# Ledger of designs, part 17: miniprotein binders against q53ft3

Target 1, 195 residues: q53ft3
Amino acid sequence: MFGCLVAGRLVQTAAQQVAEDKFVFDLPDYESINHVVVFMLGTIPFPEGMGGSVYFSYPDSNGMPVWQLLGFVTNGKPSAIFKISGLKSGEGSQHPFGAMNIVRTPSVAQIGISVELLDSMAQQTPVGNAAVSSVDSFTQFTQKMLDNFYNFASSFAVSQAQMTPSPSEMFIPANVVLKWYENFQRRLAQNPLFW

## First folded at step 18 (miniprotein)

Design P9
Fold by ESMFold2, fold request of step 24:
Structure P9 (fold): chain B 195 residues (1-195), chain A 107 residues (1-107)
Amino acid sequence: as target 1 above (195 residues)
Amino acid sequence: SPESYKKAIEYAERAKRYALFAQKYAELLAREAIKNNDPESYEEALRLFREAAELYKEAAELFEKAAELYEKGDKEEAEKLMEEAEKYKEEARELFYEALRLYEKLR
């Protein structure tokens, strides 16, 4: 349902679904991360009237998770960039993940997404100024990212003759996704308007 | 006991949220089936979401009844209802995840 992207790393597209309405991504080496992108994959949308509250969790000095609300994603705002560098020493906030049986490594940060009613989300206040861009900026970023990925991946398409068991299919080598990720992150770093 | 009462109420509220979530997906799939003029492709996933929603509602009702029994000090009967409610909840969860899997396949 969701993807999670950190500059210089492979995109994560396989969230741990810890409850019907709760999803988690692990962030190893979280202290080196300044920004995280959370986005909808487009595979399963939110139902009408619902959206996602996005939380950041890091271990405190005792190794216990501290959760902070970063912001939101919805069908109308399907991606968001969050600044987390200043939050790694902050205080926790109320959050919906405390009653869950979450499998986690105690010293690893997490991104949590809670699917909720839009009316409920409107009552929530994110910590600080974690969100970096407006919805128009996120739409532009998402469109550029998808167009760029499609053009790059399609240039590496292979014919059926190169793949033994499926003569009617076209295949894309797995490393194309990695090359796209690396190129996109490099270009984003060179263009500061995206961060 | 106060802890047992709070647990029963918490589980009831959780089951209610899951029932609503399943119902909302059923509504979404019903609209997509009409939009795409393809009700046959959506039929099984719709059925599973609706059935999951009903089972979550049954679990929530039983959790609430268990909470009432804990208040009255009838611990033995309350525990039996908690166990029964958990069975409905787990059955609903199985249907909900299968419905999601089928829906993902359609898209």
Scores: ipSAE 0.698, ipTM 0.880, lowest interface PAE 1.1, mean pLDDT 80
Fold by OpenDDE base, look of step 18:
Structure P9 (fold): chain B 195 residues (1-195), chain A 107 residues (1-107)
Amino acid sequence: as target 1 above (195 residues)
Amino acid sequence: SPESYKKAIEYAERAKRYALFAQKYAELLAREAIKNNDPESYEEALRLFREAAELYKEAAELFEKAAELYEKGDKEEAEKLMEEAEKYKEEARELFYEALRLYEKLR
């Protein structure tokens, strides 16, 4: 249902569903993370009148998780970018994950998504400055992610002459990736909010 | 104990949320089935969400009854209801997850 993306890292499309209405992504080495993108995969939408509250969890000085509300995703807003780099010193708020025995590693932060009624979500206040509001910041972030993906994908590129038979693997022509990249950049340049 | 009572109430509230969530998915699937003119493909997932919703409701009711018994000091009977409620919840969860899996395949 959800994906999580950190610049310079592989996209996470397999959230741990810790409850019927709770999803968690692990973020190792969270101290190096500035921004996180949370998005719907498009496989399963929210039911009518429901959305997702997005939380960030990091260990406090005692090693206990501190959860903070970052913002929201909905069918109408299926993706959001959050700045988490400045949240490390914040105090925890009431969160829906506290009663759940989530296996936590002290060095790993988490993104939690709680599926909730939209009416209930409207009563919640995200932490300040978590939502990336500037188009420029979004564009820069997206560009870095795209570059990272392209670099990653291109690192596996081999010429036909270099290909070894691997019947268990599927291959994508590098030109397809490049074309996708170019098209994405073009769309991003035309409308940074095209999705 | 007051703690047991609080726990039972919390579990009841959670079960109610899950019931609602399952019901909302059932409603969504029913609409999609109509929209796509393919009721057969959605039938199993729809059934499972509905069944899950009912089981969650039953679990919620049992948790609430357990809470009442804890408040009255009937700990033994309350614990029995908690166990029964937990069974319903777990059954509902299995159905719910299977329904999600099936629904994902339809998308």
Scores: ipSAE 0.683, ipTM 0.877, lowest interface PAE 0.6, mean pLDDT 85
Fold by OpenDDE base, fold request of step 22:
Structure P9 (fold): chain B 195 residues (1-195), chain A 107 residues (1-107)
Amino acid sequence: as target 1 above (195 residues)
Amino acid sequence: SPESYKKAIEYAERAKRYALFAQKYAELLAREAIKNNDPESYEEALRLFREAAELYKEAAELFEKAAELYEKGDKEEAEKLMEEAEKYKEEARELFYEALRLYEKLR
């Protein structure tokens, strides 16, 4: 019914069904994880009027699980990206997973999905900044990538007077890179999906 | 005990949720069967979801009765009802999972 994806890792398509309405994915070495994608496989939809509340669980300093509501998946929104890297210092939330006697190694976190009524889900408040808008995240990532590239390229900039003769080497004027950067930013700002 | 009472109520509420969940799937399958004009392929899974829903309802009722007995101090009879309710819940669970398996094959 559900899948879980961490970048650089194999996709997980076999959730542990701990109850009729509850599914769990184990996330080993969770401290290295920044984002998690939770998605429906498309094999079994939610019933009408139901969806999934997505929770993250990590061990606290005492080894006790801390659960936080990340957000939701529904038939209308069958996938979501969640940022979990900043949640490690957060306070626990109410969760429906009870005391799961999962022998956890300190390095293993969990993603929990609880199938619930949409009306009940609407009353829940996810932890701040966990749900990443796909568009906003893409825009932010792209902007950071562009800035990184521009800064890197600019660090090699020298004046013509400072150049050592290298007749076999091709040179690109720095203003060309700047113009490209500005044009790309403008297009991105107008339509993040311009390409 | 108050703790036993709370436990019984919790189990009753859970069983009610499962009953609703099974019922909602039965409704979904019924609609899909009509949409696909294939009632025969959905019949078994639909039956199992409906049966699971009924068994979960029975379990819920028994858990509620157990809670009432705990509140009255009739621990022995309450525990018997808890055990009976648990049997219904487990049977319902088996049917529910089988129904899901069958439904997945239809998709």
Scores: ipSAE 0.755, ipTM 0.903, lowest interface PAE 0.6, mean pLDDT 88
Fold by OpenDDE base, fold request of step 24:
Structure P9 (fold): chain B 195 residues (1-195), chain A 107 residues (1-107)
Amino acid sequence: as target 1 above (195 residues)
Amino acid sequence: SPESYKKAIEYAERAKRYALFAQKYAELLAREAIKNNDPESYEEALRLFREAAELYKEAAELFEKAAELYEKGDKEEAEKLMEEAEKYKEEARELFYEALRLYEKLR
């Protein structure tokens, strides 16, 4: 019913069904994971009026599981990307997975999916910054890329007094790069998919 | 004990959730059977989901009765009902998982 993907790892298509309405994926070496994708396989849909609440569980300093609601998947939104790298300092939230006596190696986290009524899900509040909207992730990535490029390009900036004649090289004024950057940011803010 | 009461209530609520879940799948399959004009292929899975739903409901009722008995201090009778409810729940679970397996093959 569900799949789980971590970049650079094999896709997981076989969740452990721990109950009729509960599914779990193990995430070894979770500290190296920035983002997790949870998706429906398309084999079995949610029944009408139901969806999946997606939780992340990691061991605290005492080795006890801390569960946090990341977000949701539904038939209408069958996949989601979650940022988990910043959740290490979060307080545990109420979760439906009970005391899972999972002998956890300290390096193993879990993704849990609970199938619930949509009305019940609407009353739940995901932890902040976990739900990376595809748009927000893309915007953030693009912004980071732009900043990286600007910083990189600006590191090569020279004053005209520092310029040595190099007829074989083309020079771009730093102001042109800045103007491009500002224009690109403005367009991105207006429409993240303008390209 | 208060703890036994809470446990029985928890089990009852869980069984109710599973009953609803099984019922929702039965409804889904019934709609798909009509949409695909293939009632025969869905018949077994549909039957199993419906049966699972009824068994979960029975389990839930028994767990609730057990909770009431725990509250009254009738531990022995409560434990008997808990055991009976557990049997219904386990039977329902088997049917539910088989129904899911059959349904997955139809997809």
Scores: ipSAE 0.751, ipTM 0.902, lowest interface PAE 0.6, mean pLDDT 88
Fold by OpenDDE base, fold request of step 22:
Structure P9 (fold): chain B 195 residues (1-195), chain A 107 residues (1-107)
Amino acid sequence: as target 1 above (195 residues)
Amino acid sequence: SPESYKKAIEYAERAKRYALFAQKYAELLAREAIKNNDPESYEEALRLFREAAELYKEAAELFEKAAELYEKGDKEEAEKLMEEAEKYKEEARELFYEALRLYEKLR
C-alpha cells in the first residue's frame, strides 16, 4: 500500500503492517537522513473519507521513541516529502502507535502511517517545517534521487558483447533509462510538481 | 480494576475503528465492482470485508460489556467476555488481511 524513499537508498515498498490501520518503515542510520518521501504504491487506495497520517519516530536520549506528526498522504495527494533532519531535537506529539514493542537499535528511526478519517486528520497539526514547502529543497531532493537511481541502474550496464544469454529475463536498454532521466529532469525543471 | 476497565474501553474503541475500516473497504469494493462491471471478481473480498466488519462490531460490543462488568466488580465474567471478544477480533483480523490480499490482486 505504501512506499518510503530516502535519497541515496533503495526504495522501500514493503511496509510492516503492525495493525489493520498502521504501517511502519524502518529507517536505519536515520541521522544521515535529511528528507524522506512517503507515497502510495497505487495498489490499494484509501477508502472514501480516509487518508494517512505520517509520523516520524526516533529514539530520545533514553532510547525511548519520540513520535512526531510530519503530515498527511491521501488519494488526492498520494505522495509527500518531509524534512526530518531538523526534527531530531523536537518534543514528542500524541501518536496512535502506542507502546510498540518494536525492537529498535539506537540508530534506527521509523516512519509510521496511520490510516484515519480525513475529518480526524484535519484536527491534527503537523510539526512545523516538516513538510518540504520550498521548491528548491524539493528539486534538490528529487535530483539526488534521480541521480542515485541513474547511477544504480548504470552500474549494471553491460555491452552486448558482455551479455550472457538469459531467455527468462527481460532487458531494458540503457538508453531508455537515460532518455527517461533526461525527460524527467526537463519536466522537473519546467514544473517541480508536474507529477 | 480501573486499569482493566480502561483496557477494555481501549480495545472496544480499537475494534470499532477496525469495524469502520473494514466497512469502508467493503463500500469501496462495492463501488469498484459496479464501476468495473465485475461483481464476481470482487465478491469474495467484499464478503470477507463485510464479515470482518461484523466480527469487529461483535468484539467491540463484548469489550464494552466487559468494561461495564469491570466497573461493577464482576471480574470473572468480564474476563470471559474479554476472551470471547479477543476471539472475534482475531478472526476478524484474519478475514480483513485476507480481504486486503484478495483486493490487492484485483488492482
Scores: ipSAE 0.755, ipTM 0.904, lowest interface PAE 0.6, mean pLDDT 87
Fold by ESMFold2, fold request of step 22:
Structure P9 (fold): chain B 195 residues (1-195), chain A 107 residues (1-107)
Amino acid sequence: as target 1 above (195 residues)
Amino acid sequence: SPESYKKAIEYAERAKRYALFAQKYAELLAREAIKNNDPESYEEALRLFREAAELYKEAAELFEKAAELYEKGDKEEAEKLMEEAEKYKEEARELFYEALRLYEKLR
């Protein structure tokens, strides 16, 4: 019914169906994963009025599972990208000895999908604003890019009275556009979803 | 005991959700059969989803009766109903998964 994709790994298309309405994918070495894509294979749709709540589970410092709602997939929105990098363990490892590394034990997180009524899903609130659907993410990215550019360029605006040509026009020095582009490219290289 | 009562109620609610899920697939397949003008191809999967829904409903009713018996202190009889309900639930699950496999082949 569902697939799960992590960059640099083979796509998983064989979820463990742990109940009639529950599906699980294992995520080994989950601490190295920043984003996960959950999608419908197209083999079996949800029934009318139902959809999938997508959860992320990891063991806490006591080894007990912690489940967090990431978002949803539905027949109308059958694919979503979720950010999980900010959801991992609440404690960091310390390395007080210069001759020794503290190695975190490997552990397996899980992506869980629960089939539920759409009305029930509407009452749930995902943790954070993890990205959903790459189309929506690119639309938001382009809008934020345009907003960012406008705000930056506008901070250098001068009236035509401060320019020789025409007072009815506003001008922006060319290097302002270059500075904006360089800043945006640097931020994007550091985090493609920084916006 | 309060723990046994709560377990029986939880199992009843779970079975009710599965009954609804099976029923929703039956409704979906019935609409597809009409849309595709091909009721014969869908007949077996439809029958299995509907039968699974009925068996889940029966299991839910037995779990609820078991909860009532736990509340009255009839532990021995409640445990018998819990075991019978589990048998209905397991049969329903087998029919539900078979119905899904048949539906997948139709698609």
Scores: ipSAE 0.726, ipTM 0.885, lowest interface PAE 1.0, mean pLDDT 77

Design P9
Fold by OpenDDE base, fold request of step 24:
Structure P9 (fold): chain B 195 residues (1-195), chain A 107 residues (1-107)
Amino acid sequence: as target 1 above (195 residues)
Amino acid sequence: SPESYKKAIEYAERAKRYALFAQKYAELLAREAIKNNDPESYEEALRLFREAAELYKEAAELFEKAAELYEKGDKEEAEKLMEEAEKYKEEARELFYEALRLYEKLR
């Protein structure tokens, strides 16, 4: 029913179904993980009026699990990206997973999905900044990349008077770089997926 | 004991959630069967979800009765009902998982 993806790792498509309405993925070496993608496989949808609350669990200094609500997946939003790197020092929240006899090693965290009524989910508050919009993340990355490139290129800008004659080299005017940057930003703003 | 009472209530609430979940899947399958004009392929899974839902309801009722007995101090009878309820829950679970398996094959 669910899949879990960490960048640079194999996709997990076999959640442990610990109860009728609860699924768990193990995340080894969780301290190196920044983002987790949770998605529906498309094999079994949620029933009408139901969705999934996505939780993150990590061991505290005493080895006790700390659970935090990351966000939600639904039939209408079958995938979500969560930032977990900043959550490792957070306080635990109430969670539906109870005392699960999950063999935990100190380096293993868990993603838990609880299938719940949408009305119940609406009353829950995810931890701040855990849910990352894929579009927003892409836009932010692209903007950072563009800014980095522009700053880099601009650092090499020289006046014509400062140019050393190099007949074998081609020079690109700085205004061309700026124009490219502006055009790219405009396209990105119109459609982040224009490429 | 107050603790036993709370436990029984918790189990009842859980069983009710599972009953609802099974019922919601039964409703989903019924709609899909109609949409696909293939009631025969969905019949077994649909039946199993419905049966699971009923068994979960029975379990929930028994857990609630057990809670009432704990509150009254009838520990022995309460424990018997808890055991019976657990049997219904486990049977329901088996049917539920089988229904899911069958449904997955239809998708």
Scores: ipSAE 0.757, ipTM 0.904, lowest interface PAE 0.6, mean pLDDT 88
Fold by ESMFold2, fold request of step 24:
Structure P9 (fold): chain B 195 residues (1-195), chain A 107 residues (1-107)
Amino acid sequence: as target 1 above (195 residues)
Amino acid sequence: SPESYKKAIEYAERAKRYALFAQKYAELLAREAIKNNDPESYEEALRLFREAAELYKEAAELFEKAAELYEKGDKEEAEKLMEEAEKYKEEARELFYEALRLYEKLR
């Protein structure tokens, strides 16, 4: 039903279905992960009026699971990106997985997806570290970061006539930064998740 | 006893959610069968979702009756209903998972 993608890793398409309405992906080496993408494969949609609440679980210092609500996926918003880099030391939230019998590999994190009524999901509040909730939001965020970096770097541009020798310092031509900026934008438009 | 009552209520609520979930999939498949002009391909998965929904409803009713009996102090009869409800729930689960597998193959 669902896929889970982490940059630099193979996509996971075989969630463990731990209950009729609960799905889990394992995230080994979770401390190196900053973002995860959760998406619907397109094989099985949600029924009308239902959607998915997405949770992140990691072991605390004692090995106990800590669960946090990241956000949602629905038929109308079938993919979302969630920032987890700041959550590995946070407090847990209310969650539906503790009452379920979930088989877990020790000391790995998990993404949990709970299929629920849309009305019920509307009453839930994701953790305050919400950053990017969809591919569109991710690309918009990424574009803004890209523009910010380019504007900052270009503010230090000098011509050859303005340059003073500094042999202990390395320099990058402004043209290199511009070419990188343009190439990155092209790649982002072709594939928002290429990086 | 208060703990047993709470457990029966929780199990009833859970079974009701699963019944509704299965019913909503049955409704989805029925609409897809019409939209695609292909009722034969969807027939088995649709039947399984409907059967699962009915068994979940039976389980929910038995869990509710068990909760009522716990409140009245009839613990032994309540426990018998809890066990029977669990059997319905497990059978419904098997049908629900099979229905999902068949639906995935259709798509």
Scores: ipSAE 0.669, ipTM 0.857, lowest interface PAE 1.1, mean pLDDT 81
Fold by OpenDDE base, fold request of step 24:
Structure P9 (fold): chain B 195 residues (1-195), chain A 107 residues (1-107)
Amino acid sequence: as target 1 above (195 residues)
Amino acid sequence: SPESYKKAIEYAERAKRYALFAQKYAELLAREAIKNNDPESYEEALRLFREAAELYKEAAELFEKAAELYEKGDKEEAEKLMEEAEKYKEEARELFYEALRLYEKLR
């Protein structure tokens, strides 16, 4: 019914069904994982009025599981991307997964999917930084790209007194790059899809 | 005991959720059978989901009765009902998983 994907790893298509309405994937070496994709296989849909609440579980310093609601999958939204790298310091939330006597290796996390009524899901609040909207992901990527470019370009900045004459080369003032950067950031903040 | 009562109520609520889940799949399969004009291929899975739903309902009712008996201090009879309810739940689970397996083959 469900699949789980981590970049650079084999896709998981065999969830452990721990109950009629509960599915679990193991994520070994979870500390190296930034994002996880949860998706429906298309073999079995949700019944009408139902969807899946997606949880992340990791062991705390005492080896106890900390569960956090990441988001949701539905027949209308059969896949979702979640950022899990920043969740290690998050507070635990209520979860529908009982005391799973899973011998937890400290390096193994879990993705849990709970099949629930859509009305009940609507009352739940995911952790704020887990759901990667396409827009947010794009904005973050673009911002990182811009910062990288600015840092790279600025590292070559020299004063006129430090310049070696090179008549065959064109030079761009550093302030032009800065102004471009600032303008682009402003436009991106106003509308991530301004282009 | 209060703990036994709480446990029985929890099991009852879980059984009710499973009953609803099984019923929702039965409804889904019934619609697909009509849409595909193939009632025969869906008949067994549909039957199993419906039967599972009924057994989960029975289990839920028995767990609720057990909870009431625990509250009254009738531990012995409550435990008998808990055991009976558990049998219904396990039977329902087997039917539910078989129904899912059959349904997956149809997809």
Scores: ipSAE 0.757, ipTM 0.903, lowest interface PAE 0.6, mean pLDDT 88
Fold by OpenDDE base, look of step 20:
Structure P9 (fold): chain B 195 residues (1-195), chain A 107 residues (1-107)
Amino acid sequence: as target 1 above (195 residues)
Amino acid sequence: SPESYKKAIEYAERAKRYALFAQKYAELLAREAIKNNDPESYEEALRLFREAAELYKEAAELFEKAAELYEKGDKEEAEKLMEEAEKYKEEARELFYEALRLYEKLR
């Protein structure tokens, strides 16, 4: 139902469903994470009148989980970007995950999605500045993702002379990746929401 | 005990939420079945969501009754109702998850 994306990391499409209406993603090494994208996979929509409240959990100084409301996803807004880097010192709010024995590793933060009535969600107040609302911030995030991918892919680039015969492997020319990158950047500049 | 009472109420509220959630999915699937003119493909998932909803309602009622008994000091009978309610809840959960699985395959 949900996916989670962190720049420089593999996309997570398998949320742990901890309850009928609760989904959790683990975020290891959360201290290095600036932004998280939460999105619907498109496989199962929310029922009518329902959406998802997105929470972030990190350990406090005592190792206890602190949950904060980041924002929302809905059928009409099936993805959202959240800045989590500045939340590490915040106070916890009321959260729907408190009664759940979620196995937690000290170095692992969590993204929690609670499926709730839209009317109830409207009464909730996300932590300030967590939701990336500006097109500029979205563009910057996307650019960082692209740069990360390009840097990752290019790190495996070898010259033809350096190639070892591996008939079982397919190779993609680096110039194809570069061309894709340039085209993507052009489309992004024209319309940040082209996808 | 006050703690047992509070727990029973919490479980009742949770079961009610799950019942509503299952019902809302049943309504969604019913609409999709009509829209796609394919009632047969949705029939099993729809049935399971409806059944889950009913079982969650039963669980909720039993948890509420347990809460009342805890308040009256009838701990033994309250605990029996809590156990029975938990059985209904677990059965409902199995149906609910299977319904979701089936629904995902239809999408």
Scores: ipSAE 0.703, ipTM 0.885, lowest interface PAE 0.6, mean pLDDT 85
Fold by ESMFold2, fold request of step 22:
Structure P9 (fold): chain B 195 residues (1-195), chain A 107 residues (1-107)
Amino acid sequence: as target 1 above (195 residues)
Amino acid sequence: SPESYKKAIEYAERAKRYALFAQKYAELLAREAIKNNDPESYEEALRLFREAAELYKEAAELFEKAAELYEKGDKEEAEKLMEEAEKYKEEARELFYEALRLYEKLR
């Protein structure tokens, strides 16, 4: 249903569905992440009147999950960029004791998506520092997402001689994907908001 | 006990949310079936979403009744209703996930 993208990493398209209305993505090495994109894959939309509340979770000093509301995704806004760099440690990690870390076990953060009624979402308040603030930032995220998607899709490219026979399965020629990628890059450079 | 009461209420509220979620998908699929002039392709997924919604509703009612019984101190009967409600909830869950799988296949 959902995808999760961090610049410089492979896109995640297989959320763990932990309940009927709850989905999670793991974010290893979350300390190095400044922004995350959450988006609808287009496979399954929200029902009318519903949307997704997007949360960020990290382990606190005791190793317990702390969940913070980042914002929302909906059928009308199917992609959103969230800043998480200010959320990964206390007040900028300037603690007198160097923070409580578990040296032997790497910490893992999560992005959680909770499917909810739009009316219920309107009553929630996201954390205040999760917003993206500029067109340059939007363009940069969009270009990185585009590159990541193309690299992901192209990694499955096979020649006709390498194909497993599958007459009931549909395929897309690699040159079509490349042409779309090149056209999108050109259009984005001319008008970052064309889409 | 107050902890058993709270658990029953929590489970009732979850089941209500899942019932509504399944119902909303059924409404969406019904609209798509009409829009695409293809009711036959959507028939099974629609049936499963609707059936899941009804089973979630039944589970929610049983969880609520169990909560009332816990509050009154009828622990043995409350536990029986909790167990019955869990069975309906799990059956509804299986139908809901199957309906989602069928819907994804249609798209």
Scores: ipSAE 0.719, ipTM 0.881, lowest interface PAE 1.0, mean pLDDT 79
Fold by ESMFold2, look of step 18:
Structure P9 (fold): chain B 195 residues (1-195), chain A 107 residues (1-107)
Amino acid sequence: as target 1 above (195 residues)
Amino acid sequence: SPESYKKAIEYAERAKRYALFAQKYAELLAREAIKNNDPESYEEALRLFREAAELYKEAAELFEKAAELYEKGDKEEAEKLMEEAEKYKEEARELFYEALRLYEKLR
């Protein structure tokens, strides 16, 4: 139903469904993470009148889970970027996961998604620093995705001396990838929403 | 005991939320079947969501009855109802997850 993405890591598309209406992603090495993208895969929508409250959880110094409401995803806004770097020593918020025994790995943070009625979600207040401006968050995320794509594509570059004949394969000159990267980067800096 | 009463009430409320959730998916699928003019493709998933909703409702009623029995001190009968309610809840969950799986394939 949901995906979870951290820049520089493989996307997670297989949430642990811990209850009919609750989903969890593990975030190992969470202290190195600044932003998380939570999004709907498009496979299963929320029913009408419902949406998802998104929480961040980490173990505090006493080993107790601290849950903080980050924000929301809905059919109308199916993806969101959340800043979590400022939350890793913050105070918890009211959350729906405490009444259920959630299996967790020690020292691993979690993203929790609770499916709820939209009216109930409207009464919830995210922690104050979880939201960055959508333009700033989008630009940072997009820049990291651009870097990731360029590094990935560049890792397959070979020199002419290293090439072997491969008559069944198609090739793209490396400079085409660089030109695309530079052009996209320039356009993004001028207007982060041009796409 | 107060702990047993509280647990039965919490389980009843949880089952009611799951019943509503399953019902809302059934409503969604019914509308999609009409919109796509394809009721036959949606029939099994829709049936499973509806059955899950009814089983969650049965579980919720049994959990509430168990809570009443705990309050009256009829612990042995209350625990029997708790066990029966758990069986309905587990059956409902299996149907709900299967319904989701079928719905995902339709999309």
Scores: ipSAE 0.659, ipTM 0.865, lowest interface PAE 1.3, mean pLDDT 81

